# Designs tried in a protein design chat: VH-VL binders against p78833. Part 30

Target 1, 198 residues: p78833
Amino acid sequence: MSFPASTHVYIAKIIGKKGEGDKILDLLSKVNEHVLKSEPFTKTYYFARDAKNPDYIFGLELYDSKEVLENSHKTSNPFLAFANYLTSTHAPLAEPLQLLNFKVVDGHLDKDNLGPDAKDYVLYTEYTGDSATLKQQLTVNPKADTSLIIHSLDDPSLYAVVTRYSKSGIEPGPAEISGATSVSQQVIYSGVGFLNRP
Below, E stands for the ipSAE of ESMFold2; O stands for the ipSAE of OpenDDE; V2 stands for 0.75 times the mean of E and O plus 0.25 times the DockQ between their complexes.

## First folded at step 31 (VH-VL; framework fv_patritumab)

Design J1 (at its last read DockQ between E and O 0.79; V2 from the best seeds 0.66)
Fold by ESMFold2, fold request of step 33:
Structure J1 (fold): chain C 198 residues (1-198), chain A 119 residues (1-119), chain B 113 residues (1-113)
Amino acid sequence: as target 1 above (198 residues)
Amino acid sequence: QVQLQQWGAGLLKPSETLSLTCAVYGGSFSGYYWSWIRQPPGKGLEWIGYIYHRGSTNYNPSLKSRVTISVETSKNQFSLKLSSVTAADTAVYYCARGSPLWGDYFDYWGRGTLVTVSS
Amino acid sequence: DIEMTQSPDSLAVSLGERATINCRSSQSVLYSSNNKNYLAWYQQNPGQPPKLLIYWASTRESGVPDRFSGSGSGTDFTLTISSLQAEDVAVYYCQQYYDWPLTFGQGTKVEIK
């Protein structure tokens, strides 16, 4: 598996107020329907809940290019409805929306093309440290069904790794790296989205 | 310099539980995967399993039903329990530090502990 | 399981001469997108624990003498000792870390002839 060099990765951190997770996911499900039908260059559109907070929605999105994100995805009516809800006077978010921009360094998304499942063990890990060190030490785990290494377009010191195991139950995530800080977040597939286009 | 010191009973009877402990000195315990590997006399190496310092594990399927690896992070220690031993479990048992990130290869090894299961 | 097979089972080499050890995996241990081989080599001197020599098929661990080198890709790998020293008398193991469970070759014993 390879990715186009122009691949644009979006990590979305959507922290809803208590009780808002279901509505946020309902709106995203409509966006996902449009993505599947009308956005062939949106290659991944995956949404999960934080394992500890069901109203915290995590998104992993891959576009063939930044232009696909800006001109195809962000212009759709379902996306605009979703964006309008998040910024409405209803104020559904507990914290400001975080949208993080990355490029792909290496990896794969769905090794056996089985699709995401709520029983998957999924870990999102951010590393902050010396960029040259992180680039050399972050390696793909071929044993994982997802092992994706991404590098921030906004912060050269920031890398992230997405790790998913579908057949082994709970598995170890990537270890800490000497001289870098790391933060890991376990997420649970929400039923909304896909890793590889069907 | 990282050093691994291991101990435990060296002689067991069939059906007993093997129990070994490994302590880590001269380096960080946190941020690493820690493995047990065994070597029957005159034979090759078999990976038993590993544990991350926070407690997540993975075991060789050949031993999974009988093996438990655990950590005691306050003491920089991890341990191996192998239940229902037979003579086939006679081996030198090594603890080892896993490589950075995934713990997939082993850069520091303990001295080994010979465990003999009597017939 | 990925089965690792070494050849020969033993070899005798004169001091200062070249020793060559082969390792074959039952399936590829190459991750094609980054062209890395998930393979390591270990040395075990008599009465000692194993010592890491090589990882990623060809990268020497720090402190390992330059007479040790690894090569190969996919399913076929070689450890070469360019000029055998007395302390190199040992059993050598390859190990794959591409898939669960982690597996080792059966070992190759290197002796002085």
Scores: ipSAE 0.770, ipTM 0.897, lowest interface PAE 1.1, mean pLDDT 92
Fold by OpenDDE, fold request of step 33:
Structure J1 (fold): chain C 198 residues (1-198), chain A 119 residues (1-119), chain B 113 residues (1-113)
Amino acid sequence: as target 1 above (198 residues)
Amino acid sequence: QVQLQQWGAGLLKPSETLSLTCAVYGGSFSGYYWSWIRQPPGKGLEWIGYIYHRGSTNYNPSLKSRVTISVETSKNQFSLKLSSVTAADTAVYYCARGSPLWGDYFDYWGRGTLVTVSS
Amino acid sequence: DIEMTQSPDSLAVSLGERATINCRSSQSVLYSSNNKNYLAWYQQNPGQPPKLLIYWASTRESGVPDRFSGSGSGTDFTLTISSLQAEDVAVYYCQQYYDWPLTFGQGTKVEIK
């Protein structure tokens, strides 16, 4: 399976204050309802909790294009409600919101359409280094139901890999690439969102 | 440059637990999948499983119920335990380093340890 | 499991002649989008551990003589020794890493005729 060149990958890193994770996910759940109903251009809208911090919400989003993300998704009422909450006087965030733009290099998402599962571990790893080297060294893992390699549109030295072994109990581990630095995050499905359209 | 040294008991009785340790020298312990592979005398190779330095493991389903791989990062060592051994577990056991790409293939190997199970 | 089957089980070749070892997988080990074959070859000398020769079906490991070459795609692969040397007497194994569990061929013993 392949992704159109126009596919836009959006990575969201939302670190709430203690206890804010549930509210954030509730709002994202409302957004997800809208996405399912009104956004056929959203291929993936997946949110998970950091395995160590339940208030750290990780988001993996795939859109047909950046245009639909900016002009359709981000203009929806549920999304605006979510965004307004994050920027409200309540100040629910412990750290500034991080929204990262990527394109697909290679890979697959939930190739067997098993869906998200809280029992599964999802590994998100960022690699920073020589772009040509990383492009050459990073390779899809066909053994995983999800193995997605993405390249940052904001930083050419930044790549990321999303890996999942569904219903296997296998905890994916990152590999170090010579000459590159890496940062990994293990996340667990929050109950909000989907990997492929239901 | 990278060297794997392994050791452990080479003679066991049935129902005992096989225990082997592998130490890594001359290279980084992090960022690789460290595997165990066995080879019965005169036969082929069987992958047992691997461990990452962070502790994540993956085992061959054929041995999963009896296999435990552990790691001690402070010593750059990882170990294999295989419980309830039988004569069928007689083999040369190798520790090996997985490739830097998700441990798919093995570029460095220990010298192997013959483990014989006999009553 | 992906079963790996090598042929022949044993091969006798004269010094300086070509040795050809075949490996077949029960399922394709080719990932279509990147055209990579998740297949490796190993050489094992008597009393020694296996030594990596080839990965990605055709890429030689560093230090491996150029007389060794890997070819093939999908389910059928070949290891070729263009000119057999005395030190090439060994057992050779193919290995797939396309799916869990990792599996090896049964091995091919190469001898001098």
Scores: ipSAE 0.755, ipTM 0.905, lowest interface PAE 0.7, mean pLDDT 94
ESMFold2, look of step 31: ipSAE 0.622; ipTM 0.856
ESMFold2 (binder alone), look of step 31: mean pLDDT 93; pTM 0.953
OpenDDE, look of step 31: ipSAE 0.221; ipTM 0.753
ESMFold2, fold request of step 33: ipSAE 0.620, 0.582; ipTM 0.867, 0.853
ESMFold2 (binder alone), fold request of step 33: mean pLDDT 93, 93, 93; pTM 0.952, 0.953, 0.954
OpenDDE, fold request of step 33: ipSAE 0.360, 0.329; ipTM 0.799, 0.780
ESMFold2, last read: ipSAE 0.679, 0.720, 0.655; ipTM 0.877, 0.893, 0.874
ESMFold2 (binder alone), last read: mean pLDDT 93, 93, 93; pTM 0.954, 0.953, 0.953
OpenDDE, last read: ipSAE 0.328, 0.465, 0.517; ipTM 0.779, 0.829, 0.844

Design J2 (at its last look DockQ between E and O 0.76; V2 from the best seeds 0.00; counts 0 for: pae E 4.2 > 2)
Fold by ESMFold2, look of step 31:
Structure J2 (fold): chain C 198 residues (1-198), chain A 119 residues (1-119), chain B 113 residues (1-113)
Amino acid sequence: as target 1 above (198 residues)
Amino acid sequence: QVQLQQWGAGLLKPSETLSLTCAVYGGSFSGYYWSWIRQPPGKGLEWIGYIYHRGSTNYNPSLKSRVTISVETSKNQFSLKLSSVTAADTAVYYCARGDKIWGDYFDYWGRGTLVTVSS
Amino acid sequence: DIEMTQSPDSLAVSLGERATINCRSSQSVLYSSNNKNYLAWYQQNPGQPPKLLIYWASTRESGVPDRFSGSGSGTDFTLTISSLQAEDVAVYYCQQYYDWPLTFGQGTKVEIK
């Protein structure tokens, strides 16, 4: 389905210290319970681990607007408990929390409506380059169960793509765009969150 | 300027393993999907599978149990192995470059290698 | 699998006349949000590998003469050769790239009448 123009995409990069991934995800699981129960405006709330380091948490979040993210989601009690843990004297993060703001350019989140699974192969790729070139050349991969193209609200030269395959043995490769710098991160669904609301 | 040169044994007995190699000249190997496609004599084209230059593969389900595609990146080469061949595997085999983004259609092709499997 | 069916299997066309080749897919190959049809056309001259003519249903590959054009959307596509030349005697294939496995039509042979 097409995305409303107000759709706000949040990419979270949560770089936990050794051993912190499970606790971070446990707290996010409590936020997810609240999201499902009380936040119809949260359309995607998906968390995964970096494939090479399980304490690095990747988040893909879609909200009806930036306003509901800032004024409703980020003010909820489960979110505040999570945020307070991240900033506590325990100091669970190895690097400052990265929260990236995007709009949807094109794509789909779960075209077969099968839900995310720990066996999925998921690739997140950031592209930096000429904005007009990236907009013209980045295309949806209809073969993927997730193929989402997003454009940064803060950096016009930055695009990102999320690609997911639910079929066994298929590993995503990034699209190659001449003249752009790209970095890719493979992630594994954590068991916390959803792509489409049930 | 891009050229794909392919080679391998053209005559096989049943149960043998088909083995073909494709070398890429005059262009970049990195950043592309590399495919094998076959054409039985007098018939149409069948996609066998691809390999991304970093080693990720996808195979036609009809052949998946018998197919291996591999890369030798240092030589700008990729190869096809098809095990347990029968007469039904007789075809011209082509290597091809997928297009720059998802490798979905094929802009450069090798000249083909006829592989005949005796009955 | 998405099945690709071409018609006719063979056609004979006089030099300078129009040749029309149809291709039908068993499922839509249109991705509605980007409005792109994931379809290509190839020409295969005798004894040669296929040559890419058209991609995205209607975009000509570089170096392809403008007498070749592609049209259609969804499940029905057409390759048109507006004024057939002697070098256009070949077999033509459509190919979808919407879903795995990638599949080709059975081919249409074009001959001079």
Scores: ipSAE 0.346, ipTM 0.781, lowest interface PAE 4.2, mean pLDDT 90
Fold by OpenDDE, look of step 31:
Structure J2 (fold): chain C 198 residues (1-198), chain A 119 residues (1-119), chain B 113 residues (1-113)
Amino acid sequence: as target 1 above (198 residues)
Amino acid sequence: QVQLQQWGAGLLKPSETLSLTCAVYGGSFSGYYWSWIRQPPGKGLEWIGYIYHRGSTNYNPSLKSRVTISVETSKNQFSLKLSSVTAADTAVYYCARGDKIWGDYFDYWGRGTLVTVSS
Amino acid sequence: DIEMTQSPDSLAVSLGERATINCRSSQSVLYSSNNKNYLAWYQQNPGQPPKLLIYWASTRESGVPDRFSGSGSGTDFTLTISSLQAEDVAVYYCQQYYDWPLTFGQGTKVEIK
């Protein structure tokens, strides 16, 4: 499976204060409803909880282009409501919101269209190092339901890999690359969103 | 140069548990997937399973119910347990290193340990 | 499971002549996204573990003589020894690592004619 060159990958790292995870996901669920109904340009809208912190919400989003993300998705009423909540006087965030822009380097999402599941093992790994080295060494895992390599549009030294095994009991580990540092996050599907459009 | 040394009991009775250990020298234990592979006498190779240095495992479905692979990172060692052995489990067992970047081919191997299951 | 089938089961070749071993997978081991074939070749001498020869279908492992070459794509692969040497007498295995579980061919015994 290949992705159009215009495909924009959006990674969201939302760390709520204690107990805020549910509210965040509720609002994202409303956004997801709108995405399903009104945003055909949103190809992936997947949210998961950090395996260790239920208030840490991880988002994987794929759009036809960055333009539709900025001018359509982010202008929708449900999204604005969500954004307003995050910036409200309630101050629900424990850490500043992280929104990262990527492009697809290689890989596939949900190759068998099994859909996301809370029992799946999903690993997100960020690699920081020499771009040429990382690009040369990072490879996809065709054995995984999802194996996606993305390159940051914000930091050329930053790559990331998303790995998912569906109900297989396989717990993927990140490959260590010489000359690069890595940080991994295991996440669990929250029930909000999709990998491929249903 | 990376070297894999393996050891364990080579003679078992039926229903006993096979136990082998592999130690890694001369290279990084971290970042690789470590596998066990077996070869019955005069036959081909069967992949048993792997373990990542952090403990993630994957087993051959044919043996999954009886196989446990564990790791002791502090010693750069990983082990194989195969329960309820039968004569069909008689084989040379190899530990091997898989590629760290989703290339599950094996570039370094142990010398192998013959395990014979006999009544 | 992806079944790997080698042919022939045994091969006798004169010294200095070409030896050709074929390997067929029941499913394609070519990944369309990166155009890589997840296929390896091994040499095994008696009483020794397999030795990696080729990976990604055509890349020689370091230290492997250039008389060994791998070719093919998709489901059909070939290991070629351009000029058989005495030390090349062994059993050769192909292996796919495209999907779980990892599987090997049944082996091809190469002998000197």
Scores: ipSAE 0.551, ipTM 0.863, lowest interface PAE 1.2, mean pLDDT 94
ESMFold2 (binder alone), look of step 31: mean pLDDT 93; pTM 0.953

Design J3 (at its last look DockQ between E and O 0.12; V2 from the best seeds 0.00; counts 0 for: pae E 5.7 > 2, placed apart)
Fold by ESMFold2, look of step 31:
Structure J3 (fold): chain C 198 residues (1-198), chain A 119 residues (1-119), chain B 113 residues (1-113)
Amino acid sequence: as target 1 above (198 residues)
Amino acid sequence: QVQLQQWGAGLLKPSETLSLTCAVYGGSFSGYYWSWIRQPPGKGLEWIGYIYHRGKTNYNPSLKSRVTISVETSKNQFSLKLSSVTAADTAVYYCARGDKLWGDYFDYWGRGTLVTVSS
Amino acid sequence: DIEMTQSPDSLAVSLGERATINCRSSQSVLYSSNNKNYLAWYQQNPGQPPKLLIYWASTRESGVPDRFSGSGSGTDFTLTISSLQAEDVAVYYCQQYYDWPLTFGQGTKVEIK
């Protein structure tokens, strides 16, 4: 289905120091428990490890609005505990936390409601180029279990696509858009979070 | 102007392996999906599968157990192998370029190779 | 598999007259949020490979004459040749790309009457 215009998307890039990935995910698991119990406005809360480095955590988060993200999610006790750990004197991150703000252009998160799986092929691709060209050229792949197109709220030249296949051996490469630069990241579902609320 | 040139053996015995190669000229090989499609005599078209230029494949489930599509990026070539052929595999085989987004429809085609499996 | 059924199997049309070819899919090939139909049309002249005419149900491929147009949505699609020319004698195929495997219609042969 379509998404309400107010839908707010975060892409989280959490670059943990060596050995920190498990602790970061453990804390996110506690936030996820709270999200499931108390945050009906959080529609997606999905965390994965970078395929090349398991201490680099990728997050895909969808909220009904920026307002509920800022005023309800970010003020919850489990979130504050997570945020306090990340900014503590323990210094668990190799780079500062990156939270990228997007709006939904088009797509679907889990077309058959199968849920995420560690065996899924998941590709996140960022495109930089002419905004009108990217909006016209990027299109949903109905054959994918996830096919989500998002546009940055901070950089009008930036679009991103999340593509997921649950069937083994199906790994289409990233789309090529003439006149745009792209970078891709393969990620592996961590066991923490969800695509559609269960 | 993009051109696809294809070659391979056109007459096979039952149980042999079909092997065809397609070379791409006059355009980019990178960033595209490369497909094989066949057409039995007097019949319609059947998609066999594709390969993305870096080697990832997707095959028609009806043929998946017998098909291998490979790429040689340094030569701008991709190939089809179909094992254990029978008379039912007699067809014209085409290589084709898929669209750059998802490889879903085909804008350039090779001229075709008739492969006949003898009885 | 999504089955693609064309009608008629063959048709004869006078030179300069309109030819109409129908294609029906067993399932909708429309993705409702972007309003795009995942449907293409091809022309295959005798002894030649198929040639792409139309994609997204109604978008004409570069170099295809304006007399070719596509229409329809969901499960029912039409290829129209507004004024048939001698070179348009061919078999025409529709193809869906909404779901795996990719599938083609059985073809419609167009001849001059």
Scores: ipSAE 0.144, ipTM 0.722, lowest interface PAE 5.7, mean pLDDT 90
Fold by OpenDDE, look of step 31:
Structure J3 (fold): chain C 198 residues (1-198), chain A 119 residues (1-119), chain B 113 residues (1-113)
Amino acid sequence: as target 1 above (198 residues)
Amino acid sequence: QVQLQQWGAGLLKPSETLSLTCAVYGGSFSGYYWSWIRQPPGKGLEWIGYIYHRGKTNYNPSLKSRVTISVETSKNQFSLKLSSVTAADTAVYYCARGDKLWGDYFDYWGRGTLVTVSS
Amino acid sequence: DIEMTQSPDSLAVSLGERATINCRSSQSVLYSSNNKNYLAWYQQNPGQPPKLLIYWASTRESGVPDRFSGSGSGTDFTLTISSLQAEDVAVYYCQQYYDWPLTFGQGTKVEIK
C-alpha cells in the first residue's frame, strides 16, 4: 500500500439547487486556498461537477488522519463559511449533504503528476456487496492516471473506485463485479482543488 | 488507409530546439492518442510522449522537462518540440498512432525523421 | 519504469527453421481485471519504422503471416517464427503498455544462418 494506514478519505456529495453550483465552488475555492497555504496534512482536495448536473459537486479529499480533518480542516474559517452557507436560510441544497468516510485499499493518485484536467474523464463508482468478494475482485487500473480503491468506514459492504482517464473520447464503464451492485458517477474537474499537492 | 506524414529540420546545433510535425491522413484524428518515439542510430526505441486529440499530454519522465507536444486538431496535426538538444538527442524520430482503447501499442507509424545534433 | 529485456540480442537461424525470441518484463504486465497482457511485438527492417506484429501478447495484427506467434503471460513472453523466411531478417522489439512510461526491449536481431 502506497498510502499510510492513517490516511483518511473523505467523499463529499453536494447537490445544489439549480444555479447553486458556482457559488458552492467559489466557496470551496476559498477553502482550497486555505488548504494550500495552511493545511499540509490535506493531501488531496479535489472537486468536480457531475457530468450531467452542474450543480452536483463531487469532492475527493485525503487527509493524513481523521483527526486533522475534524479538528483542523473543519475548524478553519473558510470551511466554516462554506458550511454556514450550506446550512443557511438560503437553503442552497436540493438534497441532503452526503459526507462519506473511507480508507484506502489500494491505488494511486495522479500517477504521472499531470494534475487534474477538465478534459479528462473521472469516474466514481460505488460497489455494494460482500466485503471479501469486493476486496478480492476490485483491482487498480494501471493505465489510469488515478485509480483509487477505497473502503467505507461507515458501511463495510461499501467500496468505491475513483478512476481518472486522460484519454478523451473513451467512455469506459465500471468493472462488473459478481455479487455486487454498482452505481457510477462521471464527473468533470471544476478547476477547484488538486489531486496531489502542486 | 491511415497514413502519417512527418517533417521538420534534420540538422541542429547543440542547445537548439528540435521541432517536428506529423500529419494524419486517411483516418480519424479524434479518439486517438498520438505519440512520438525516437531511435538513436543502431539502438533501441524510446517513447517520448503522447498527446490526445483534445490536447492532453503525457511525457516520458526522462524527457519531460524538455519536451512539448502540441496538437492542431483542425489540421489533424501534432508536433514535437525538444529543447536544449545535445548529441544524445541524435535519432530517428517517429510519430505513431496508438489504439483508442487503452491499447498503447502502435499500429501506424510515420516514416521517421533523422535529426542530427552536431556542433 | 518497467524494464523490458530481450534474449538473445542476436539470433541466427536457418531458413525454414524455428526462431524464438524471449522478452521479460521487470514486473507483470498482466492486468488482472481483464486478464490481458499488455505486451506488443514489432518487426523493424533497416530504414523503416517498426511494424506491429503482435498485441495483447498473442493477437496477430492484420496482415501478419501466421508463422508469427506470440505467447506468454505475466513477465515472460515469446515471439516465435515457426519457419523463418528470408524476409523475416530484421530486428524485433517487445513493448509493454501496462504502465507509463511505455518501454521497449532492447531488440533482437534475427539473421539467416
Scores: ipSAE 0.026, ipTM 0.659, lowest interface PAE 3.5, mean pLDDT 92
ESMFold2 (binder alone), look of step 31: mean pLDDT 93; pTM 0.951

## First folded at step 32 (VH-VL; framework fv_patritumab)

Design H1 (at its last look DockQ between E and O 0.49; V2 from the best seeds 0.00; counts 0 for: pae E 8.5 > 2)
Fold by ESMFold2, look of step 32:
Structure H1 (fold): chain C 198 residues (1-198), chain A 119 residues (1-119), chain B 113 residues (1-113)
Amino acid sequence: as target 1 above (198 residues)
Amino acid sequence: QVQLQQWGAGLLKPSETLSLTCAVYGGSFSGYYWSWIRQPPGKGLEWIGYIYHRGSTNYNPSLKSRVTISVETSKNQFSLKLSSVTAADTAVYYCARGDKLWGDYFDYWGRGTLVTVSS
Amino acid sequence: DIEMTQSPDSLAVSLGERATINCRSSQSVLYSSNNKNYLAWYQQNPGQPPKLLIYWASTRESGVPDRFSGSGSGTDFTLTISSLQAEDVAVYYCQQYYDYPLTFGQGTKVEIK
């Protein structure tokens, strides 16, 4: 499926202190319930754990526009409860919340509408380099169930790719781009969220 | 210019493990996907799998239960192990360099190693 | 698996004449959003490994003579040798890279008539 040109993408990096991952995901599950019921223009709301650090939560969120995020999602009671927990004097995070803002360049989220599964192999890769070079060289991987190319709204040199395979035994490495540096993170679906609205 | 040199035992008995190594010369090892591809005598080509230089792998499902591809980045080498071989595994085995993005098509190839599995 | 079927299995062509090799995939290898066909062609001379000729269905690899051209889209593809030379006697393979596993056609043997 194509994306509206106004599509706003968040990548959330929520680094919880030891033992906080479950609570963070419990709160996010309540936000997800509200998203499914009341936010029809929140098109993706997907949360996973880092493959090596279960208290590090990765989020992929797609909104039809920045207005949907600001006026619909961020104003909901479950979101406010989640946000208040993260910023409380309890201090559940080991590092400040990292929210990365992107626009969609190209791709697809759930090619065969299989839904996310904990057995999926999911790789998130950030590329830093010349913007024109990255735009030219990054291509969609049609072999993946998710292949999403996104470009930072805050840093013109930053692109990212989300790749997901639902088929057992497929564990792709990241693409390497001449003149760019990259960092990659494997994540595991947490059971909270969705890629396509059900 | 990039050159791939491959070696390993060419004659095996059933149930043994096939083991081949490929070394990369004259070009960068880092940033590429490295594949193994085989060709039974008088037949076409079958992709076995790849490894990225940092160790990520992807295997043909038809062989996955028996295949291991490994990398030794400090030596610019990668290897294939195929366990529990039978006569059906008799083929010329090639190592190849995949394209920079996803290792999807192959621009440099080794010369091939004929592996025969006898009865 | 995406099955790749080539035709003919074998063809004989006079020197200097056109050779045409067809490749059909069981599923489309076109990603419509970027309009790219995930298809490559290889030449394999006797006793040698395959050599890449064409990728993205129609992009000629560096150093490949311009008598080689690729065309087609979706499920149907063609490799054309506009004027056959003696060194073009080989087996030719198409290969899709749209889905895993990566798969090749069964090959087309080209001979001089």
Scores: ipSAE 0.012, ipTM 0.639, lowest interface PAE 8.5, mean pLDDT 89
Fold by OpenDDE, look of step 32:
Structure H1 (fold): chain C 198 residues (1-198), chain A 119 residues (1-119), chain B 113 residues (1-113)
Amino acid sequence: as target 1 above (198 residues)
Amino acid sequence: QVQLQQWGAGLLKPSETLSLTCAVYGGSFSGYYWSWIRQPPGKGLEWIGYIYHRGSTNYNPSLKSRVTISVETSKNQFSLKLSSVTAADTAVYYCARGDKLWGDYFDYWGRGTLVTVSS
Amino acid sequence: DIEMTQSPDSLAVSLGERATINCRSSQSVLYSSNNKNYLAWYQQNPGQPPKLLIYWASTRESGVPDRFSGSGSGTDFTLTISSLQAEDVAVYYCQQYYDYPLTFGQGTKVEIK
């Protein structure tokens, strides 16, 4: 098994008001410093900008367990500072913060340990449909350096796939799954975080 | 049903550029990888490369320096250019659709276009 | 590159008899994470493009007769025609899609004995 059964996947969708993206990323950078130094249980802490909206920040986080997310990561001072900013009276968010919980179905992250690159094309695709259908049809792409299939803990009909081709110039596309709907987001590494610990 | 129609010049002289176009009918152009594959007379199949509807490409390293695949999404078409052709490039060229999942095996094919390179 | 080697190059089989075509890859095309073999089989008639028969090593494409079956895993694969029919006379190809570049076997010509 590539991932322990307890592995918790946390997807963050942060849509800031105009001009807030940089500040969000700066704060996340501080959080990342803490993660690198003090959170060995955080296996992935990867943030990227939406390809069309620089103020839309996407986050992929993997933890050894939900417990360490709730009781360690979310209790850290850098995270609390970040959370306070997002909920401040200045209303920096254009849309409500989305925090999604997933489990790993299958896959790998940065299998060649090349690290993320600012030119990386990362595709995040959410699939909604019959669970049996999605389980049957979704598969990992072994040619991608990152190919992750995750299942929502919040909605049993929701799956997601993360695909990345590092430094290849290949822009991954979403697979069309019969009997399911899909929504894809193209994101570009923002220079904050890692897919695997360096 | 999905149909791929392809066209282009079938006779070239050495050093010229091969140019073929494939049009997709009866199905979605988006969400698939569209490939070119060639077959020399009496020989096997060689994958040339693919393009995604968004324009990203991947080429066979053996041909990368001479190959350009392009897409015109508004027409549901994609094209192949192969520069500096020689007799070794004589083949039937096929356009093909990859599978809906990762697009790496081919479920629909064009009828093929014979391209002959001769002086 | 992953090299695909088929055997035999040609095969003559009597009508109604079993035809067996082998395909070997230079490296495994089995992905350990999902336990799937990234291997396809095609049938090609003269003057026509290849036709997809099998994918994931053993899954038949829609409309493909039951007499066609794929088996194998890792580096060794087999296409079997349980009872050869006249319309099965063709060249058959295996193809890996585990890694780029995509590669095909050299083909096996199946004829009626």
Scores: ipSAE 0.019, ipTM 0.605, lowest interface PAE 6.1, mean pLDDT 92
ESMFold2 (binder alone), look of step 32: mean pLDDT 93; pTM 0.956

